# Designs tried in a protein design chat: VH-VL binders against NAD kinase (nadK). Part 19

Target 1, 268 residues: NAD kinase (nadK), of Syntrophomonas wolfei subsp. wolfei (q0aze0)
Amino acid sequence: MKIILVNNRFKENTEKKAQEIAGQLSALNVEVIIDNGLDEPYAGTVDFIMVLGGDGTMLRAARRYGQRAIPVLGVNMGTVGFLSNIEINELAEYLPLILREEYSLEARMMLEVAVFQQQSLLTRVFCLNELLLRSNSPRMLSFALEISGQKLEPYRGDGLIVSTTTGSTAYSLSAGGPIADPQLDAFIVTPVASHIINKRPLVVSPEREISLHLLEEREAIIGIDGQIKMDFGAENRVLIKRAPHPLLMVNLKAKPFFTSIDRSLQRQ

## First folded at step 1 (VH-VL)

Design o27 (framework fv_oberotatug)
Fold by ESMFold2-Fast, scan of step 1:
Structure o27 (fold): chain C 268 residues (1-268), chain A 126 residues (1-126), chain B 107 residues (1-107)
Amino acid sequence: as target 1 above (268 residues)
Amino acid sequence: EVQLVESGGGLVKPGGSLRLSCAASGFTFSDAWMSWVRQAPGKGLEWVGRIKSETDGGTTDYAAPVQGRFTISRDDSKNTLYLQMNSLKTEDTAVYYCTTEVTYGGNSEYWYFDLWGQGTLVTVSS
Amino acid sequence: DVQMTQSPSSLSASVGDRVTITCRASQSISDYLSWYQQRPGKAPNLLIYAASSLQSGVPSRFSGSGSGTDFTLTISTLQPEDFATYYCQQSYDTPYTFGQGTKVEIK
């Protein structure tokens, strides 16, 4: 069995713990590849991905490996979040189930984001939570939103979020979007500080294609899962669609979404 | 109980030094970005500076009036935040609050001050 | 630096009144704006983040609106515990800056 162990390069204790776990797995005849984010993603075949960290580390793992249809387990290191399934102090208890492949999988949709400059593809990125378009200057944006060939009236404001249902509890929630059951597949389109008060969040079929471009020259940024930032100008266009494969999240322990979000909102 | 408790305030002469502490309990301190905010008597709130979690690099940022004089540090093993204040001026007289900086989902660009301590008074007077 | 200006600096109101406080940024800050309440002798308390998102545990009579440079905090039906000073704060850029405060005092 070959496992990628993903950890956070900015947490020294997480890196030490990853090496400790790698040693324990090797003693059980498991081949381990450590991905701390500094090198290119591992290109070989693997059987399982274990993410050691918080939601941010899971988002990086999903971007790097989510399209390979490999089971991904989130192991929490103490950060409260929505994407981990077990705690680090529970790993020893669940490890025999992992090695015997005795677990269920939950599919989480991902976004495919393609950024163009004129007619040329500039970059293609996958993400689990959302794409953010926002102003990076004192000027509000004027931009066009098109959903599967349907051209909406121009938007004026500071930006727009296109989110998965998994991302409904991340940036989209802060911008006034709905809380969505992550077992549903949908895009959530949430305006950021719209100049028009009646621009509401939209819930859109995941089979739709969403495109965005600026109608005026402005300083803007495209943000991906809060981790990747790209300059976005009037010559750019972004196309968002459902990624070819969902992230396959390992479920070893029941984690009730609604009670978890309810408790989180009570403590915030 | 989730709380922050400041200590170390008191009377100090201009040019002196003082170290404030903020003891955290009830949450995972090591994951939190922490800030200091001050309030001069009868005046408004002024951000002093912040320290990021070790996960996010453990870096510090400061407001211009305190840059070069104040240093923010943390000891995650003790769940404690510190503010070292050097070369104190009379205009540094204020109640000093420690507060947690949180973002929704931890990867968003929205930062806001969720938890606040009760403050500790620093008086800089001859 | 982003300068935050509140209006009015103080206001007198009665229990049951609708109270509106405004905050203006010297440049667009999108919706990176929070509102805090400070009761006399107490630490500040978060009311609103991301311009319009109500903090858990905060009564629904509080609401925030606005974007870019102009923001509003509204208290729909003022209660006795709402007599306090209110501050807006931008988190668009460091240094983070607060408005000068608006004191809501009993008429």
Scores: ipSAE 0.000, ipTM 0.400, lowest interface PAE 11.6, mean pLDDT 86

Design o28 (framework fv_oberotatug)
Fold by ESMFold2-Fast, scan of step 1:
Structure o28 (fold): chain C 268 residues (1-268), chain A 126 residues (1-126), chain B 107 residues (1-107)
Amino acid sequence: as target 1 above (268 residues)
Amino acid sequence: EVQLVESGGGLVKPGGSLRLSCAASGFTFSDAWMSWVRQAPGKGLEWVGRIKSETDGGTTDYAAPVQGRFTISRDDSKNTLYLQMNSLKTEDTAVYYCTTGYEYVWGSYEPTFDYWGQGTLVTVSS
Amino acid sequence: DVQMTQSPSSLSASVGDRVTITCRASQSISDYLSWYQQRPGKAPNLLIYAASSLQSGVPSRFSGSGSGTDFTLTISTLQPEDFATYYCQQSYDTPYTFGQGTKVEIK
């Protein structure tokens, strides 16, 4: 069995715990690869991915490994989040189940984001939560949204979010988007501070292709899961579609989504 | 309000030793990562080293030019950061700044230098 | 070590000008880049973190962009208080390294 341990290099307790867990697994004849974000993603075949940290670390793991159809377990290191299944103090209890492959999997859709300059592909990335198009200056954007070849009336405002249902509780929520059941597959399209009063969030089929481009030269950025940023200008176009594979999240214990989000909203 | 106040700088001869202190207030010192950054007269900024919070392991890291000669330590009960400087060289002449900070950016922590002291001058000369 | 190189080393500008400073990393550092301003005789001040995030209290005329190895700091409409030296800094790996600095001088 080969396991990748993904951790946050800026949290030394998380790095120290990853090394301790790696030692325990190696003693059980499990090959361990540590991914702390410094190097390229591990290119070889692996059987399991264990993410040690909060939701941000899980988002990184999903971008790096989510398309490989490998089970991914989120292990929370103290900060409560939505993407972890067990707490670090529970790992010893659940480790035998992990090693015997006695768990269920929950599929979470991902986005495939392709950024073009004219006709040339600049980059292709995958993400679990959302793509954000936003202004990088005080000036509002003017941009075109096309859904499966249908051109909508131009948008004016600070930007737009295209989110998965998993991402519905992230930046889309802050921008006024709906809370969606993560078991549903859908794109949620949420305007950011739209100048046009009647632009509403849209919930569309995940089989649709969404494209965005600027109608005027502006300083803008594309943000991916709040972690990757890239410049976006009038010669750029972005194409968003359902990624080929969902993220396969390991479920070792019940984590009821609706009571968790309700509790979180009461704290905010 | 966050305040960092350095002390202990002065004139020292090559091969000598000096201990700098940084008194911190206005934040929970025990939770903070602390760094020393120096600037030689008329030159740019150079990171000297850092010490993590006890919660994050309390470990230290240093830039190559000072490795083995300088030691960073902290006293959380006194909200004070220290830089012990041994085997001082003329190229260690600089204003030494105490600094701290991190920003939480979309689900991850990025070490940043949000707050700086006013600096203390260390001159290594005969 | 990750080496940080800034361009230009100095520039002359007038109040109201748009100023652009670039920073290049010797290897990919994702968005683990900060920009600092240092006025003569003062300690540095954080302007931008995570390549493009504006620090609280910093005027909106400052903006950052870039990812990977190439980064830019822009001052859209230069003010008298902006004549200073600017530094980029990577926090991706230790040792944390600064660029050599860019001095923005009065024309």
Scores: ipSAE 0.000, ipTM 0.413, lowest interface PAE 15.0, mean pLDDT 85

Design o29 (framework fv_oberotatug)
Fold by ESMFold2-Fast, scan of step 1:
Structure o29 (fold): chain C 268 residues (1-268), chain A 125 residues (1-125), chain B 107 residues (1-107)
Amino acid sequence: as target 1 above (268 residues)
Amino acid sequence: EVQLVESGGGLVKPGGSLRLSCAASGFTFSDAWMSWVRQAPGKGLEWVGRIKSETDGGTTDYAAPVQGRFTISRDDSKNTLYLQMNSLKTEDTAVYYCTTDAYSYGLEYYYMDVWGQGTLVTVSS
Amino acid sequence: DVQMTQSPSSLSASVGDRVTITCRASQSISDYLSWYQQRPGKAPNLLIYAASSLQSGVPSRFSGSGSGTDFTLTISTLQPEDFATYYCQQSYDTPYTFGQGTKVEIK
């Protein structure tokens, strides 16, 4: 068995803990690859991915490995989050079940984001939560939104979020988007607030293709899962569609989504 | 406009203390990891240390020459970064720059895209 | 600590010249390398991040390349405003470390 341990070198104590867990797994004849985010993703075949950290670390793991159809377990290391299934102090209890493959999988849709300059593909990225288009200055953006070839009336405002249902509780929520059951497959299109526009969030089929481009030259950026930032100008176009594979999240312990989000909202 | 402005530099005697401030504007300071970088007169750049966003634990890291003597802190309500310098040595004489480092929910890579103008600290008898 | 060594420490060039500066890390740092420019009396400014990504607002005559331990900054057609000191910096591990700098001087 080969397992990738994903951690963030710059998060508190995660490198030390990753080495401890790697030692424990090696003692059980499990081959361990550590991915701390600094090098290229491991290119070889693996059986399981264990993510040590918070939601941010899981988002990186999903972006790097989510398209490989490999089970991914989120292990929380003290940070409150929605994407982890067990706590680090519970790992020893659940490790025998992991090694015997005695768990269920929950499929979470992902976005495929393709950024073009003129007609040339610049990059293709996968993400679990969302793509954010926003102004990089106090000036409003003027931009075109097309859904499956249908051209909507121009958007004017600070930006737009195209989110998965998993991402409905991230930036989309902050921008006034709906809370979605992450077991549903849908794109959520949420405008970033502007004083002069009255656009509603849209919930559309995940089979739709969404494209965005600027109608005026502006300083704008595209953000992906809050972790990748790219400049976006009038010469650029972005195409968003459902990724070929969902992220396969390991479920070892019941985690009540609705009560968790309800408590989170009441703490604001 | 994204901007960092340092203040608090000046003359101090060896063994003395000094606190530098860095006022941030034009970006979401609370999401930013921040660093201090210094440059002795006529010399190259030397990283002093960094502080993570509070979202990422608010932890600090320091270069060996300042470890145990300098403390980095932040006040997100005031968009201000601090460097508390204790037990100052003549070797600490430098222009001190505050700079951005990384962003929570931002770039995967770590780099210093915004720099202040610097504040001069002179440690001399 | 990861040690960064630049070559050359200084060079003399004329407007219109192609300038190449190299940076070597004491161990592999993947592409966690940035290049900064510092004009006399000014704060440094970011030119390149992730070894090869051009920072917004930086002229296209600047380019970066490399991975692992060997990195290069190239200025394809030197302009008067490019006479400055250039620094590489690794963000692969703490402490972050800078190269000693390369001063580009007018010939």
Scores: ipSAE 0.000, ipTM 0.459, lowest interface PAE 12.4, mean pLDDT 86

Design o3 (framework fv_oberotatug)
Fold by ESMFold2-Fast, scan of step 1:
Structure o3 (fold): chain C 268 residues (1-268), chain A 124 residues (1-124), chain B 107 residues (1-107)
Amino acid sequence: as target 1 above (268 residues)
Amino acid sequence: EVQLVESGGGLVKPGGSLRLSCAASGFTFSNAWMSWVRQAPGKGLEWVGRIKSKTDGGTTDYAAPVQGRFTISRDDSKNTLYLQMNSLKTEDTAVYYCTTDRYSSGWYGAFDIWGQGTLVTVSS
Amino acid sequence: DVQMTQSPSSLSASVGDRVTITCRASQSISRYLSWYQQRPGKAPNLLIYAASNLQSGVPSRFSGSGSGTDFTLTISTLQPEDFATYYCQQSYSIPWTFGQGTKVEIK
């Protein structure tokens, strides 16, 4: 069996732990490929992906490998988060089940984001949580939102978030979006500091296509999962749709989503 | 020095009860997964059961011959592991060892630290 | 349950001899196998974990090999303190199970 072990190179303790775990897995005759974020994603065939870290590391893994239909397990390293299934000190216990493929899979939808300049495709990326359009200056944006060819009245404000249900507890929550059951497939469209009083978050079918462009020349950026940033101007357009494949998340033990989010919110 | 010391063994009649203790020292007991292993006189080793650390859920697992009759518990404030034995049978006669799993987290299910054992004799 | 069978049940050897003990699992256990040494009247001592990894403090004359169903413990040059009973143990699935033991006796 071949496993990709994803870790965060910017945390020295995490790098050392990844090396220890890789040695441990190799002692059990498991071939391990370490992805610490420095290099291009591993291009070969693998059987399983193990993510060591918090939600940020899982988001990176989802962007790099999420479209390959490979089981992905989140292993928590001590940071509170929603995307891990087991704790690092439980990994040894669950490893035999992983090697025997004795686990269930939970499919989580992803976004496909295509950014255009005029008629030309500039980039195409996938993400697990959200796309954020925001102003890069004190000046508010004026922008157009189109849902499956239906042109909404213009938006004015600091920006907009287009989120998956998995992303409902990330930036969308901070902007006033609803908490969504991650077992549902839907886009959540949440305005950021809208100057139009009646602009509400929208929950729409994942079969919809969402298009955004600026109506005035402004400094703006597109953010992907809080990890990728790109400049966005009046000559640009972004098209968002459901990605071809969901992320296949490994479920080795039940984690009650609603009680977990409730505890997290009460702790604040 | 890392050490495990069992106590509480003795002679008991069939159907009786007995509680074994295992005092741990020299390591962080609260992080350790603990097991009981027994050995009948002149026979081989037999795994009895285990208890995980509280951080890992504090759950217990038992071998079929003792399931429903034996209970494993721990008191982390006293660094002590317990084995409560009820409805004892003659075939429970054995030296009982407490032991720790490799890496305290059970990575390999290998027992790297053992006590010296305590003898339990079940007879009339 | 996974049944562990050791061969031979006993053997006689002299100091300096090479000794091999085998252990067979009733189903594949990958590399979740440990080897223990037990001297008369003493608690067991871990020698090998994960089929081939030497426990710290254990002399290098001990080695383990195998995967799946067939495993071997080797003592390259038997010493006086090595006359003992040896046990294999699987930790692939609960309940953990031990082999019946192999007694290494002086010739």
Scores: ipSAE 0.000, ipTM 0.413, lowest interface PAE 17.2, mean pLDDT 86

Design o30 (framework fv_oberotatug)
Fold by OpenDDE, second read of step 3:
Structure o30 (fold): chain C 268 residues (1-268), chain A 123 residues (1-123), chain B 107 residues (1-107)
Amino acid sequence: as target 1 above (268 residues)
Amino acid sequence: EVQLVESGGGLVKPGGSLRLSCAASGFTFSNAWMSWVRQAPGKGLEWVGRIKSKTDGGTTDYAAPVQGRFTISRDDSKNTLYLQMNSLKTEDTAVYYCTTGRYYGSGSPFDYWGQGTLVTVSS
Amino acid sequence: DVQMTQSPSSLSASVGDRVTITCRASQSISRYLSWYQQRPGKAPNLLIYAASNLQSGVPSRFSGSGSGTDFTLTISTLQPEDFATYYCQQSYSIPWTFGQGTKVEIK
């Protein structure tokens, strides 16, 4: 068995823990690769990904490895979040199940985000939570939203979020988006401070494609999962569709999403 | 297959005018942002200007040396790009290329090039 | 305006050689950088777009790297058909600008 341990090099506690766990796994004849984000994603075949940290680390792991259809386990290290399945102090208990591959998987839809300059593809990214388009100035943006070739009325506001159902409890929620069942595949399109008060979030079929571009010469930014940032101008377009592969999240411990949502949200 | 075919080049005197055409095929022309790039004999490449698609406003941008003298336009019904060149100068002598990119595909703004048409400005 | 400076302006190489051409922007252009090849008497051909993406149909011996201000085009193993002039081009801001070109000549 080969396992990637994903941690954050900027969090010393996660680095230390990763090394400790790596030692333990090695003693069990498990090949371990530590990914602290310093290097490019490991290109070789692996059987399991263990994410040590919070939601942010999970999002990074998802972007780096999600397209490879590898089981991903979130191990929380004392943070509040939605994407971890077990606590670090529970790892020893569940480790035998992991090694025996005795766990269930939950498929979570990811976004495929393609950013263009005119006709030219600049970057393509898979992400678990959301794509954000927002103004890079105190001024509102005017931008066009197209869904499966249907051109909606121009949006005016600070920005727009296109989120997965997983991401519905992230920034989309703060912007007034609905809480979505993580087992549901859908896009959530949430306006950010729209000048139209009645502008409501859209729940869109994952079979559709979403296109965004600015209608004026202003500077904006594209944000992906709150971790990737890039400039976005009038010559740019973003195309969003369902990623070809979902993130396969390991479910070792059942977490009642709806019964615990209030508690989780209250802590945020 | 994408094809761009320039025409209209030739010899013209300083101060004269000339109109170049670019016939496009093999892609949805109306969606494409089109550009002109020129190359003086024995020199490097120089962007001349661009025109956006109608859906994106159809606006144009020009390089400073040709600003006010050159006009880029398009006829989507004919899949044709134009470059109207007025008040021509000797330094405008160049091969003029019509260029475009793949819409929402792999490519650059200059993904596809025509073979060019030579414009010679000489007394 | 963004100035693009290529280095070197010319170089001599042999078939089989590794060739590296650099391009520097006067300001950050993110990844809005393309590389073109132009053979004598021909129109330019796109090699690399968005700094590191290989254009369809272009041999894998061509590669691009870099972001911000410094970019590199690499030909891992020079072939006879690779003797040409190469240009970098930024599309970050108007006016779009090209490097002055790098002529790769046979040694």
Scores: ipSAE 0.009, ipTM 0.503, lowest interface PAE 8.9, mean pLDDT 91
Fold by ESMFold2-Fast, scan of step 1:
Structure o30 (fold): chain C 268 residues (1-268), chain A 123 residues (1-123), chain B 107 residues (1-107)
Amino acid sequence: as target 1 above (268 residues)
Amino acid sequence: EVQLVESGGGLVKPGGSLRLSCAASGFTFSNAWMSWVRQAPGKGLEWVGRIKSKTDGGTTDYAAPVQGRFTISRDDSKNTLYLQMNSLKTEDTAVYYCTTGRYYGSGSPFDYWGQGTLVTVSS
Amino acid sequence: DVQMTQSPSSLSASVGDRVTITCRASQSISRYLSWYQQRPGKAPNLLIYAASNLQSGVPSRFSGSGSGTDFTLTISTLQPEDFATYYCQQSYSIPWTFGQGTKVEIK
């Protein structure tokens, strides 16, 4: 068995824990590769991915490895989050189950984001939560949204979020989007501070293709999972589709989504 | 028990070539990322380069002083790591160790070392 | 490249002494630091990994500490077999680099 340990190089003690766990796994005859984000994503085949950190580290792991159909386990290391399944102090208890492959998998849809300059593909990235189009200046954006070739009336405002159902509790929620069951596949399209009164969040089929472009020259950015930023101008367009493969999240213990989010929202 | 045994060292003239071998046993060599580390007489340790397993891309990385002159390769059917050294310089004189860890990538230590083989580059 | 600098380059000590060796990285390497012992005429042996984790089989008198740029190896009660050269090594980014070594000699 070969496992990738993805860790957060910017958080104190996560590297130490990753190396401790790697030593423990090696003693059990498991080959371990540690990925701290400094190198290119590991190119070989692996049986399991263990993410040591908070939601941010899981988002990075999903972008790097989510399309490979490999089980991914989130192990929380301090910061409470929605994407981890077990806590670090529970790992020893669950490790035998991991090694015997005695767990269930939950499929979570991902976005495929392609950014173009005119007709040329600039970049293609995958993400678990959302794409954010946002103004990078005090001036609002004027932009076009197309859904499966259907051209909507122009948007005016600070931006737009195209989210997975997993991302419904991230930026989309802050912008007024609905809370979605992560087991559903859907795009959630949420305007950010729209100046057009009747622009509402949309919930659309994951089979649809969503495209965005600016209608006038503005300084804008495309944000991916709150971690990657790209300049976006009137010469650019972005194309958003459901990614070919879902992220396969390991479920070792029950983590009731609705009661967890309800508790979180009532304490705000 | 993990064992690494280097061989192929010897005396060579500047500009010459030499190929080192490292015979591995006691672990699944085909899964291992392997490194070469050298030590000039009376001096400290210097990392030479590494090779990833074939399943992990089989890519190589080198320290600047050897880049373009040295090539690391492996033969998984023989559990053997190689270091092909070309255009040798007097400053390449060192004991060469093959090394590996119990895990790989960022933060991995060198858990296992061979005994080393001496390469002397002189006129 | 990340440069590793050890201090001191050499020291003289007696059996029973507490010995402290320091290692400084030219940039932050978090906890991606290992310590090795090399006895005369022998290959290096791993002592400490991840800055402070003791390698299996290594005596408890050895300990490591530090993070970021400053690291320390301590031998609490020096034994005769501990007269050796000690090296720190970063595995944070390629190329991996070693300190120049600290030779621990009999006083």
Scores: ipSAE 0.022, ipTM 0.589, lowest interface PAE 7.4, mean pLDDT 89

Design o31 (framework fv_oberotatug)
Fold by ESMFold2-Fast, scan of step 1:
Structure o31 (fold): chain C 268 residues (1-268), chain A 125 residues (1-125), chain B 107 residues (1-107)
Amino acid sequence: as target 1 above (268 residues)
Amino acid sequence: EVQLVESGGGLVKPGGSLRLSCAASGFTFSNAWMSWVRQAPGKGLEWVGRIKSKTDGGTTDYAAPVQGRFTISRDDSKNTLYLQMNSLKTEDTAVYYCTTDKYYYDSSGYRFDYWGQGTLVTVSS
Amino acid sequence: DVQMTQSPSSLSASVGDRVTITCRASQSISRYLSWYQQRPGKAPNLLIYAASNLQSGVPSRFSGSGSGTDFTLTISTLQPEDFATYYCQQSYSIPWTFGQGTKVEIK
């Protein structure tokens, strides 16, 4: 069995713990590849991905490996999060089930984001939570949104979020978007500080194609899961589609989504 | 172990040209966005410009004082970053550092987490 | 451009002191602020990123706080190796800009 351990190199305790876990897995004749973010994604075949850290580390793992249809387990390292399934101190208890493949999988949709300059593709990336278009200055943006070729009236404001249902509790929530059941596949389109009174969040079919471009020359950026930033100008266009494969998340124990999010919101 | 080693600095006359190199090791250079930051003698830090990875567009950005005179490039096969400096002015006298400058998958945005030792460029008659 | 202003420009302190350095942005930069330390004759090194996150390998006596326009770097118990110049840097909007620096000198 070959497992990728994904960790956050910028947190000292997670790097030490990753080395410890790699040693334990090697003792069980498991081949371990450590991915701490600087190297290219491992190109070989693997059987399982174990993410050691918080939600941010899971988002990175999803971007790098989420399209390969490989089981991904989130292991919490002491921070509260929504994308982990077990705690680090539970790993030894659940390891036999992992090795015997005795777990269920939950499919989470992902976004495919393609950025163009004129008609040329500049880059294509995948993400689990959202794409954020925002102003990179105090000036508001004027931009166009198209949904499956339907041109909406122009937007004016600080930006727009196009989110998966998994991302409904991330940036989209902070901008006034709905909380979505992560078992649903849908895009959630949430305006950021819109100056137009009737611009509400939209919930649309994941089969739709969403495109964005600026109507005025402004300094703007596109943010992907809060982890990738790309400059976005009037010469650029972005296309957003459902990614070909969902992220396959490992469930070793039940996680009560609605009670967890309700508890989190009441503590604000 | 991540290492960045600058070279190519020296004494040059106003109006002259100089090319700096930064040799990278200990990480996958082709995946990294890279910046140049300079520091005039006894002064503070000043960002010069950056270059994105090829997969992220390979585009460059420059600070206003160097726009049109300096060019940043990279050779991923050699793990090397370059700064071509043309039409040098006495105000360009500084230690030039190369540094990593990527949105590093930790939700924290851009930062300069690895720095070279710097190479001194002196522009004087 | 986003202008970064540090206060004070210099300070004198003794080993064991608590030191605070402030950094003000000319406009809101959210949490996109890093702190760097530069010891005499050395390259800068990253201490803190995203306003409050301690870089791996940096001693816990260093901490950062703030958001928006006002940020603070704190050294809880100054050590001999901490006599250095400290810089804040915004990563909200290009061009990336640094504060003018705060020199921490032996009293």
Scores: ipSAE 0.000, ipTM 0.377, lowest interface PAE 20.0, mean pLDDT 86

